Miniprotein binders against q56419. Designs and how they scored, part 207

Target 1, 326 residues: q56419
Amino acid sequence: MEGRTLEEVQEEVFKRHGVLVPKKELEDLAKALEEAGLLLTEKVEARLKEEEEKLKRERPMRLAGLSYPEGEREARAFLEAFRASYPGEGEEARVLLMPHLEPSRVPEVYGAALAALEKTPPPERIYLVGVAHRPLKEKAAALPVPFQTPFGPALPDLPALQALDALLPFELFNTPLAFREEHSLELPLFFLKGRFPEARVLPLLVARRSPELGEALKVVLRDFPGLLVLAVDLSHVGPRFGDTPLTRTLAEEARRRDLGFLERLAEGEPEAALAFLGANPTRIDGVEVVASLLPLLRERKGKVLAHRLDLEAPTLSAVGAGTLVL
Below, E stands for the ipSAE of ESMFold2; O stands for the ipSAE of OpenDDE; V2 stands for 0.75 times the mean of E and O plus 0.25 times the DockQ between their complexes.

## First folded at step 14 (miniprotein)

Design ke25 (at its last look DockQ between E and O 0.39; V2 from the best seeds 0.64)
Fold by ESMFold2, look of step 14:
Structure ke25 (fold): chain B 326 residues (1-326), chain A 104 residues (1-104)
Amino acid sequence: as target 1 above (326 residues)
Amino acid sequence: SPIEEAKRLIEEAIRLAQEGNPEELLEKLKEAIKILIENGASPEEVAEIAFRLAMEFVRRGAPPELILRLIKEVARAAEEAGASRETVQRIAIEAYERIREEVG
């Protein structure tokens, strides 16, 4: 109805119902609808402002009882079940790439991440870098507050976050609302906090590639050592993502691109990994994070521990997930 | 001379830091950095200002959080004066490195 004239509405009412409604009544109706829309907008804005103020103090769980158990004891059992889904051994990680896809869809990929964490000395802090699914005011953002988990709050590393902010040419703490529903941090954090309950966290989001973030993190990680986690998914293919129908050929291409990307990262060649993807026709999720963090990935060799391209039969689509240690 | 005016403002900012007067300090700092950036100062030269002010704050017992905010304010002043984001970041990193080397 937006953009239509009252005369057009009046004519349509007549066509549909055989009755002309007087112009005054249509004008009254239009004013009432406009007023109701304005009141709805005011309610939404008030709610968002309230949510923003809450997020300046803490970030609550949004996926407890949906993607992982709410209770601590059940959450610990959940972690062990995921570890058991990967029968292999991990390797020590200074950098860990892990998914943020729904855990039940790729249990052995999360299990591989847990196996890597078993071989990793408990870090003082974790640099958790996810993918922003809502717009940010800048290329990247952080939220320097406790993130609630079933294992207790994941406390922010405020000195490291403040140092990172000081070394960026933009305000790091710029979009609190983007964190409200951001599963790319919440899902990996569940696993990380469960394994490293004493580690502080730098919860970071990337919306667009930021070489500045990588340069700053190189300095901050030197002075505030910790575990760097790239919480990213891989290929996104099929109609849900704007593709042609998912075929065996498209699925195999997605798998090939996922593995080629991970393998080049494992060789310490992140620029080659990005070049291999070109225009990124299978929409590997992690490219903006990898492109931001090049200084931290170069020359760091490692191993791909797991990969799955998870099929969504109802949508004829698929999403790739992997575990890489560097 | 613009360069002489910037030098005078920097020395006044250092004096204000010694006196613990942050509101006037910020105004003098912003103007000095603007003059320096407009006259082609290197990132290292601007970072030196942050270093000198940081040392005065350290002498007066300022916590690390305030020192990091000082670095951010110097970088912001450079941005407001028209420096590129790359230059702004180089200023911040250079200032951080010099300060870290002196105080750990």
Scores: ipSAE 0.717, ipTM 0.892, lowest interface PAE 1.2, mean pLDDT 89
Fold by OpenDDE base, look of step 14:
Parts: sequence; C-alpha cells; structure tokens
Structure ke25 (fold): chain B 326 residues (1-326), chain A 104 residues (1-104)
Amino acid sequence: as target 1 above (326 residues)
Amino acid sequence: SPIEEAKRLIEEAIRLAQEGNPEELLEKLKEAIKILIENGASPEEVAEIAFRLAMEFVRRGAPPELILRLIKEVARAAEEAGASRETVQRIAIEAYERIREEVG
C-alpha cells in the first residue's frame, strides 16, 4: 500500500463498488495479502531478490576513460564540446533517434541530439532502446539495475519496467550478461543522463524484431509517459561488413538508404521506411528496433537534424549515423 | 465440461485468495488457465480470470506491483499451456486494460 491508509482503501472500495469492507477484515486481508504478498513478494522478492540479487549488480561503466571522460567535470566539458559541434538548433523530442557509434567519430550527430534535448522538457523517465550486439535469449530484454555514469547512476524505473514485463509474452528480464558490455546503451546514456540527471531509465535491448515490444510499450507509455530514445546506427558498409572497400558509389548508396530511411521516419511512415530498405543490403543497424516500435512511430512527424557517413580509414569501411526528432 | 471445471477452479482460487494462501491460489490459477487454453478459450475469457482475481486483490488492498505480477503469472500459465505469443500478449493487455479501467 504505497502510502495509502486502510481507511483510504476502505473508502475507495466503498465509493467504487458500494461495498464497505470492515477495517478488521481489511487488516486481516492486508495481513494475508502482506503474507501472501510477502509470500508472493517473498517469492517475488525471492525471485525478484534472486533476480534482484542477480540484478542488484549495478552495471558499471565500461567505456569511461575511453569513449567519454570518467570524471564529472570533464564529462560536462565533453557534453559542451559535443553540443558546440552542431551549429543548429534542436526541436522538442517525444521520440529521439540517435547513434550509439563511438562519439568521436560523429560528434555533430551527438551534438544534434543534445540540441534536441535542450528543447525537450525534462522527462520523468527515458525509454532507452538499444541494439543487442550479443545474442539474447528472447527478441528483447531489459536490465532493471542502475547504470553507472560520470553524472551518477541512472536509476531504473521499476514500476514501468514491471508493467512492460507484464504486457510481454516472454520474460523481459533475460540475458543480463548481454548488457555488461553493450555500448548501444552506455554511450547514449552518457548524453541523456548528463542532460536529464533526475530521469529514471528503462534500458532495453532489441536483438530481433519484436512487434510485441511495440504493443506493450504503447500501453506502458500511456500510463508511464516519457521520452522514447532509439539508440541505433545506420548503414555499415565496406570490408569489415563483407563489402569491397568504400567507393563513391557504395558511399552514395549508403547515404541514399540512410537518408531515405530517416526521411520516411520523419514523415511518420515507419513501414514505408522498412519497405524502402528491402533486404537491407547496406546493413542499417536500427531496422530491428524500428520494426519493433512501429506502433510508437506511426503518424509521428518530425525532422532529420543530422546525418553522417563516417569513414573508418584503416578498414576502408564506413558507418552511418543520424539524429531524428519526432 | 472442461470450461465448467476451469470455472470451478477459478472460484476455488478466489476463495484461496480470500484465505490468504497464495501458493495454492497460483497452482489453481495455473490449472484453470491450462484447462481454458487447452479447450480453446478466447483471450478475453482468460483475461476475465485475471480481472476477477485482481479485483479480489484490490479489494484486499494489494499494491499495484502485486496486480502486475498476477497478470504476468496468468500470461506465464497461458504460455505454459501452449498458447501462442500473440494470444498470451492479448490476454495480458486485455487483463491490464480492464483492471486499469476499474481501479484507475
């Protein structure tokens, strides 16, 4: 009973159902529910404690001192420098698509994301949907633990995560080891936590398209409103990805696919964006995430703020990155 | 009939909820859901079980977390009974929406 008195519960039940439950029966029942809830909460707390003891492990920073500064002061200076790299102004975001690529490769794309966040009122919670670069037991997963950042821990929104799990036809809290080294959450989270220090987070990974995730999130977002963030990269072309070395033709095709994908998303046509890619020959990273979140992306119009195809010269390969606001 | 048996198990589960025996409640709930799914019950019919039990829990001052867990246990029972993922999700969403409408 989150702060409600037995009298308040009694009054509410009476008002709604016309039944006056005697206080003693409510006490015995609250005790039986506390005992049942303690047994369910001891089994839930034993499963949640077994899962929470398995999950009680905060996710430590892995890329601090490598991709971003470990110290808070230096981390703030880092944010300011990235914001400065984008000369434009942002727009308010309800949905933000941003990269998870190494920040130093595409600073202006992260700068565009920061510009959008400047125009966004502080959300109560952030739904951070990344790409699983490691196998998951299910199509999607969450980790309901604090994620360490230079700005302090990003705390999970446990009520919203529990609601999401309840609405999924599989166990949401699966494959915790996949989160340990997953950069698709850690890198975006640095920027998000730096801008919104008080926001709770739902760290989600998608390995394969899960329409079930989009349907569940549609319901959850209604009752637990927040900022939806798609942390995805775009095209992956060149020898690292099984292509020939980057040519003008290959780069033009990658850009065409990236921009064509983002533009269709900006028009509120996520199905058209997926259809435009077909077999996805340039390997746009975000396809499975977008395909999972279709109900949340439909009919939302927005703007492409930035795009870059970044060359990795040692491998003659390139990765696309973009920032989209909806 | 299997449906009548499931209904009896649900009523027994509700009584067990009233008696504060959550373990036996959960077993009866699982059994009832299994019978329903194996006999082709609709997602709405299965969700009704979750709703009825949830209302009993709410009347007893159960926190929202317990109600969400009940929905999840119903969904798990449906999956274990061989329901498709689509059916399981429909059960969960339908139960959630009905409960939300009733309790705010």
Scores: ipSAE 0.732, ipTM 0.885, lowest interface PAE 0.5, mean pLDDT 87
ESMFold2 (binder alone), look of step 14: mean pLDDT 80; pTM 0.757

Design ke26 (at its last look DockQ between E and O 0.90; V2 from the best seeds 0.80)
Fold by OpenDDE base, look of step 14:
Structure ke26 (fold): chain B 326 residues (1-326), chain A 104 residues (1-104)
Amino acid sequence: as target 1 above (326 residues)
Amino acid sequence: SPIEEAKELIEEAIELAQEGREEELLEKLKEAIKILIENGASPEEVAEIAFRLAMEFVEEGAPPELILRLIKEVARAAEEAGASRETVQRIAIEAYERIREEVG
């Protein structure tokens, strides 16, 4: 019915089916569809409001039993298997860049992150900075509630979160619904909580570059020391992302950009890493996070532990993932 | 002068703090910050107001959480008064650092 009169619909039905539907029946149907649409909208709104109220208390697991095991015993075995998938040794991390892609796609990249965490003394708190795949009211947000994991709840560091909010020129605790299904926090948090069960967490999302976040975190990290984790993916190329199907040339370009980005970060040159990407034609996911955290990444030297460009065969698309220690 | 008016409002706000009248204090604080911002006060001048008020709370045994809340309210008032995000953040950081140096 979009843009057509009831009379035009009646004529089309007559032309196609040889049946003249009375105008009154079409009016009744249109009204019923409109009422059904309104009822659906009201139900959706009511459900969203209920979910928002629940998120004031805790963030439940959404990917348990899908991306990782729900049970603690099985979850521990999962961690061990992922660690085993990376044959190398890690290094102590003060900053960890790791993926948030589906773990089964890039097991050795998560394994490299686990290897780094083995060499890292247990932090008091973890600053977990993910990518907002949904719109935020502000450039960045936090959710100051327990995040459920198979290893028990990841508890928020409320004092550090409050200090961070105080140092931001906007409300940090915005858009709670954006956290409901955000995998960029849930997936890395599984690994982090499994390795550091006693660490408090600051779950942060970045939607757009916020230099203010980096400046605030620089101050907060001085008084509330902890591990900084950038949970970001790298290039996104192929039809799912608006490109042609993956070719050797496109894959080589994605790898070049991913590695060139990570290497410059490993050299302590985050501005050079961003400049290297330019318009970001391969859509590196972590750009807005890195751009927000420049003060924390400057002059920190480190090492790239792993990289993979993983093919999603059904869509002939690929996503880059990497692990970097600073 | 507008600056003198703002200072008087802050002294009233300090008195209200000592009386435990937090809501009225916040109203006076917002008004004072508005006057300062509208008359071109520097971030450091606005942060000084936050610091002075915070020290009164510290002397009264206020917890760190309340001091952080005060900084946030000053920042919010500055934003509402039309300060840029850069200015608001500078106010907050300057106030925080000064308070930290004094209290530890």
Scores: ipSAE 0.740, ipTM 0.885, lowest interface PAE 0.5, mean pLDDT 90
Fold by ESMFold2, look of step 14:
Structure ke26 (fold): chain B 326 residues (1-326), chain A 104 residues (1-104)
Amino acid sequence: as target 1 above (326 residues)
Amino acid sequence: SPIEEAKELIEEAIELAQEGREEELLEKLKEAIKILIENGASPEEVAEIAFRLAMEFVEEGAPPELILRLIKEVARAAEEAGASRETVQRIAIEAYERIREEVG
């Protein structure tokens, strides 16, 4: 009885079925449904609390055996196969944009990221900025715990995370459960940890654009230098995302939007990149991350190393992925 | 005056810092910052509070973690007192920069 009084329900039942249900019986039914809902809520809340407490200690692998191998030896071979999928050379990255899409769908795009990492001196730490797929209590969040990988735990850079938290006008460590299944961190981290096994990590999520995050990171990166990674996908087009079936015209538009966005970023013009998207008709996934990090992207020139608009044949949809070094 | 009352609370907080009485220090700090924010203190004036307390902690050999925690507590108090998020962030960054300049 969502938003209706019991009298309204009683009248509707009488109108529809010709039976007048006494108000007491409707009240009893409403109470019983409320009690049943309360019991289910208590069970779900208890299990979420247990999971939240576990996440305050470590973040376990969720995609081992699904997106990448669980064993270290097999994971190492997997990593090398992805590098081989991109036969080109990389360039040194101070900032790296890479996807978080299922790796098997865009192997050469992840391979291009690995090629860039080969040219990049091992950083002391990696600022890994993904896209929150679950709501956050604030615009952005971090989880200051080890993230398990087949290559060992990716240890948090606690001093840098604490500095970042101190420079934000909100609590950075605010939504542990949002990290539970967050593939936008886990998938890129596999590749980053495999290449930089000694680097510490700052695992960050953006839900909504936060200029405050960019301002704080500008200060933190100055004092705690490291590799900045934007772990974002590009266009999302087709019925899975609310469009008509994928047409050649829609795919061409998605590709143009992806490349135009990346190319403007490569020119050091992140505001122009955002403006180019307009209403973002192809739903480029990285917009909120780029909008948060403007101070770190301005005037930084670089190069697009790879791009693919990958077809999801079962859903008649496509997702774009790219690799950009700055 | 409110500004003078806030100064007295900060002097008490400094004494509490020297005595290692963290919980009482935080109480006085929050009260002082509330007074300052409610009476229109600039972000720089509020950041000065964090700087003064940080220098006492540095003189006693406090680790960087404690200094960062102090900055965060000042920012929290400012937000609780009604400062905009832009103002809160300016306070935190200004305090951080002042402390960094002094201790290198």
Scores: ipSAE 0.802, ipTM 0.920, lowest interface PAE 0.8, mean pLDDT 90
ESMFold2 (binder alone), look of step 14: mean pLDDT 79; pTM 0.742

Design ke27 (at its last look DockQ between E and O 0.88; V2 from the best seeds 0.00; counts 0 for: pae E 1.6 > 1.5, pTM E .676 < .8, unsure alone 69.249 < 70)
Fold by ESMFold2, look of step 14:
Structure ke27 (fold): chain B 326 residues (1-326), chain A 104 residues (1-104)
Amino acid sequence: as target 1 above (326 residues)
Amino acid sequence: SPIEEAERLIEEAIRLAQEGREEELLEKLKEAIEILIENGASPEEVAEIAFELAMEFVRRGAPPELILRLIKEVARAAEEAGASRETVQRIAIEAYEEIREEVG
């Protein structure tokens, strides 16, 4: 009712339907709708508070039985199958870029990550940096609780997380609900925990580029050494993402953008990688994470181990995934 | 005077640390900082005072987790006094580095 009075509404109803609804009945209806809206708001608010309280203790598996097996024995067989889908050898990583796309869609890309982990000495901790798919209250966030996996809980590195929080000009522990269903952490974590069962984890999300995060992590990684993992996908093209249906030309451009980005990162030139993408016309979602972590990526050379532009036939769309070691 | 009141609150914070009452300690620290800001303390003055308190806790053997919370309070104090996000982070990192040098 953008400024209309109840009398105007009553008059419109009479003109339109030939019945005069008494003003009191319209007032009663308006009051009932207002009270119902308040009740729904209270129920939603109570539900959100309950979910937040659960997340203060632990983050349960959400994708077991959907993206990976729930049982530990089956989960280990699953890891071996993914490793076998990549016929190459890995290289030792201090920084690993890997996807968070559904694993069955890009098995050799996850297999390449496992190959890199085979060459990587078991770290004391893993800095797992994903992409927030829900809004954060700040540019980045962490959740300092165990993340459940089929291999047991991935325990948080609380001293390192507290140090990171202390070095940021915002509260790091700011949006627990954003972690509830965040697959960009859960899917890579399955593979990381399976390979490094004793490593503690710093589960981090980036919503918007945060140079402050990179500066703080440079200090924290010096004092709390570990494996840095960028859990990011690459190009997103096609109707699901606002484009026309996928064509060969669009797919070739997406692949060219993905590989050009990865290759420049592999040369230790993260600023050049970002500049290469310009306005990011193929919507590589790793950009915000890379832009946050520049101090950790500069002059660190490495190798692209795998890439796939995965076609989503039902949506005529595609998503790129890659594996990069630095 | 405001300075004497802030000093008294800092002394209370030290006593609360010995009793293991860390949340009350932090409340007293925040109260002291607020008094200084209300009396025209600059971001640099507030950060210096909070840093000296953190160093005193280091010298008394406070647990590392409390020290990190105090560094966070130094940064927040600078922000409350009007410092930019860039300056807040610089101050926090400097405090961390100096404390790390003190303890080795």
Scores: ipSAE 0.612, ipTM 0.821, lowest interface PAE 1.6, mean pLDDT 88
Fold by OpenDDE base, look of step 14:
Structure ke27 (fold): chain B 326 residues (1-326), chain A 104 residues (1-104)
Amino acid sequence: as target 1 above (326 residues)
Amino acid sequence: SPIEEAERLIEEAIRLAQEGREEELLEKLKEAIEILIENGASPEEVAEIAFELAMEFVRRGAPPELILRLIKEVARAAEEAGASRETVQRIAIEAYEEIREEVG
């Protein structure tokens, strides 16, 4: 009713349709809508609570059968096809920056990540740092439960997660519902679990830059060594993101920012990479993750293996994706 | 005094740890810390007391998991006492490093 009185609604219906609806019928309808709204709210709240209780035990697949195959055999064929889409060879990674965009949009970028993983000795654990696309109670969070994949569950490294929590000035295990549908962990984890089936995982989300996370992880990584994975996308430009439709000029600017960011990271200069972006007008997704992990990225030299700015034609928008090895 | 009460709770917590009653230990530690905070203990004083306790547990063969939980409780207590997040993290890292040196 958007602040209108029942009398005003009655007048509008009369004006539009020539029918005088009795005030009592409008009152009954308003009450029924209110009761239905309340029931919906209670039902949604009850469902969210149930989902939160389930997330205490495991994180189920949400994108199986959509973004990747559910069956293990088909999932292995999927990995092989993505690897084949990148014609180059990888390099050993101690830090891997890879996308979390829909895999079908940037297959060669994921292929480059797989190429790097082929040259990487199997880690004992993987620190998987994604982007929170939903609000967190804190700047960062973890979910200390098995993540389901077609290759079996990715098991958490509970000792390393506990050490990380101990070194943070906030509760690490916050906002479990933010992990329920977070693709920035699920998509890269498919590739990582497929390549390293025995690795434990630390599934981490960053919503806002947390220098505390980088300092804590620096200590934890010494005692609990592993592969650090930044699951981040790059520029987001066009109408979906508040810009005009993609033009050559806008695409060139997005690529310039993406590559300039990745190149500075490859030189071991993460502060210079952030400074290069300034106000981040092309909305590079990974900024808050990189800003949180500065102590781990400093002085590490590496190589950009792949980059793509992928056009979403229906919205005339584009998203940047890259693969970087450090 | 509030300090003497906190010290008694700490001693009780140590006994509980030796008996493997970890949850009860943590509850007693929390209670001791709350008493200290309520009586105007600084974040640094709370951190020092909690650190000394953690080290005593280490010396008595407390499992690493319990030590990490103690560090976390110290950090929470320091925050509740009004410490900045930076200070809380510094204290937690310093405690972790010292405990690590002690246990290998």
Scores: ipSAE 0.583, ipTM 0.798, lowest interface PAE 0.7, mean pLDDT 87
ESMFold2 (binder alone), look of step 14: mean pLDDT 69; pTM 0.591

Design ke28 (at its last look DockQ between E and O 0.92; V2 from the best seeds 0.00; counts 0 for: pTM O .791 < .8)
Fold by OpenDDE base, look of step 14:
Structure ke28 (fold): chain B 326 residues (1-326), chain A 104 residues (1-104)
Amino acid sequence: as target 1 above (326 residues)
Amino acid sequence: SPIEEAKRLIEEAIRLLQEGREEELLEKLKEAIKILIENGASPEEVAEIAFRLAMEFVRRGAPPELILRLIKEVARAAEEAGASRETVQRIAIEAYERIREEVG
């Protein structure tokens, strides 16, 4: 009915079916549809409020039994299999860049992250910085509650979160509903919690570049030392992202940009990494996170451990993933 | 002067803290910060207010959590007074660093 009068609808029904529906019946139907729509909206709003209130206590698993096993025993076997998929050795990480893509798509990239974590002394806390795939009220946000995992809850570091909030020119604890289904935290957290069961976590999301976040974290990390994890994907190319179907040329360009970005980060030149991307025509996911964390990435040298551009065949699209240790 | 007025409000806020009247303290703090920001006080000058109040909290055995809360309230008051995000962050970091240096 969008944009049509009841009279036009009546005429169309008459033309198609040879039945003249009384105008009153159409009015009653339109009213019933409107009432049903209103009721649906009210129910959705009520449900969202309920979910928001639950998120004040904990963040439940959303991808357990889908992206990773729900049971602890099976989850441990899952970790072992992913580690086995990467044949190399890791390096000690002070900063870890790892993907948040569906693990089954890039197992060796997650395996490389696990290899790095094997060489990393257990941190007291993990600063887990993901990408907000939903709008935030501010440029960045945190959720100061336990995140459920198959290995038990990942507990928040409340003192460090409070210090971070105090040093930000905005409310850090905003948009709790954005965390409800955000996989950029849930997926990497599975691997991190499995490796470091006693580490506290600071679950952070970045929607837009926030230099303020990097400045605040620089201060907080001095007094509350820990592992910094950037949970970011790389290029997003093909029809799902507004491009033509993946070609050799498009794939080569995506890989060039991914590797060129990671290599410059590995050299301790995050500004050069951002400059290299320019307008970011292959849509590297991690740009806003890196741009927010510049003070923490400068002058840190490291190594690219893994990279993959993974084809999603049904959509002829591809997503880049990488593991970098700083 | 606006600065002298702000200082008087802070002294009054400290007295209110001694009396356990925290809500009224926060109101006086907000008013003082507003006066300072509206009259072009530097981030360092505003941070000095936070530092002075923080030291009074420390002397009374306040835990670190309350000190961080005080810094956050100063930052909020500065934002409400129309300070830029950059200015607000500078106030917060400066106050934090000074407190950290003094108390550990």
Scores: ipSAE 0.677, ipTM 0.851, lowest interface PAE 0.6, mean pLDDT 89
Fold by ESMFold2, look of step 14:
Structure ke28 (fold): chain B 326 residues (1-326), chain A 104 residues (1-104)
Amino acid sequence: as target 1 above (326 residues)
Amino acid sequence: SPIEEAKRLIEEAIRLLQEGREEELLEKLKEAIKILIENGASPEEVAEIAFRLAMEFVRRGAPPELILRLIKEVARAAEEAGASRETVQRIAIEAYERIREEVG
């Protein structure tokens, strides 16, 4: 019935099988399929409402047993292995940029983040800013509930979240479903909670740059000090992302772009970092987060600890990931 | 004058708060903020409303969560009255700063 009349379907059935199905039977079938489609829509909508209500109470693990171990002992060993993948030493972070790419693809980049956390005094709270992969009703969102991890629940910092919401000219808590499967928070949180088990969390998503978020966070961070984490990936190149197949030249360009971006951030020049990306900023999901947080990044100097442009051989594509401390 | 009318509405809102009449309080608050926004009040002038109401909440022993909700409600009312998002945020931040200075 997809773009065909009942007569066309009837003729095709007769052509293929030698039987003529009466038009009424085809009409009854079409009506039944429309009814079934309506019922499917109703069931999907009911399920989403149930999920939304559950997310107003807690955010469960979605990637345990897939991206990281489910059990606490195994999860602890996993952290140790990732730290060992980065043989260098870290540096104290007041702001940490780390990836949200699948950990096994960039182990030393996550290891560098762990090295930075070793040098960082345990914060009272962590401002975890990821990238929304599902639509938000506003430019940014938060979910003020416990996020489950193998190390126990990461508890929300409710006073800081409520202050942040009060200082924004839009509703911060109105898109709980966007958090349901959001790996840009879950994957970094695993590493952060493992190293700072007592820190509370502000789980934040950015869909589109929000100067208002940066202005509000400047006030909130002053009164509720903590670690600011930008959980973002870098260049996305190749056919999976609308380009030609990855070549050595394209990979070198992507690496230079990523490193130039990170180094300018490390010099405390976030506007210059954004300008350096030029006409291709949509391929770096870190752009919208950095553009939102300019007041918090200006004049903060630091160091790039790690970078990898990770090859996706089956798609002839690559994704960049980095670790930056400020 | 419109500004004096807004002041009168705020005094009434404070009385309604003291009487526990929350819905009528919100009605008066929204009307006062609308008058101020429509007559070009500065963000600081609108934030004064939140500050005065917040002090009454503090006097009644309200927890910080209710004070933050008050700031949000004032900001929402300003948006409903036609203030730009920049102005709405300035109102909220100014109110927050004034309350923080007084309460610590």
Scores: ipSAE 0.766, ipTM 0.904, lowest interface PAE 0.9, mean pLDDT 89
ESMFold2 (binder alone), look of step 14: mean pLDDT 78; pTM 0.732

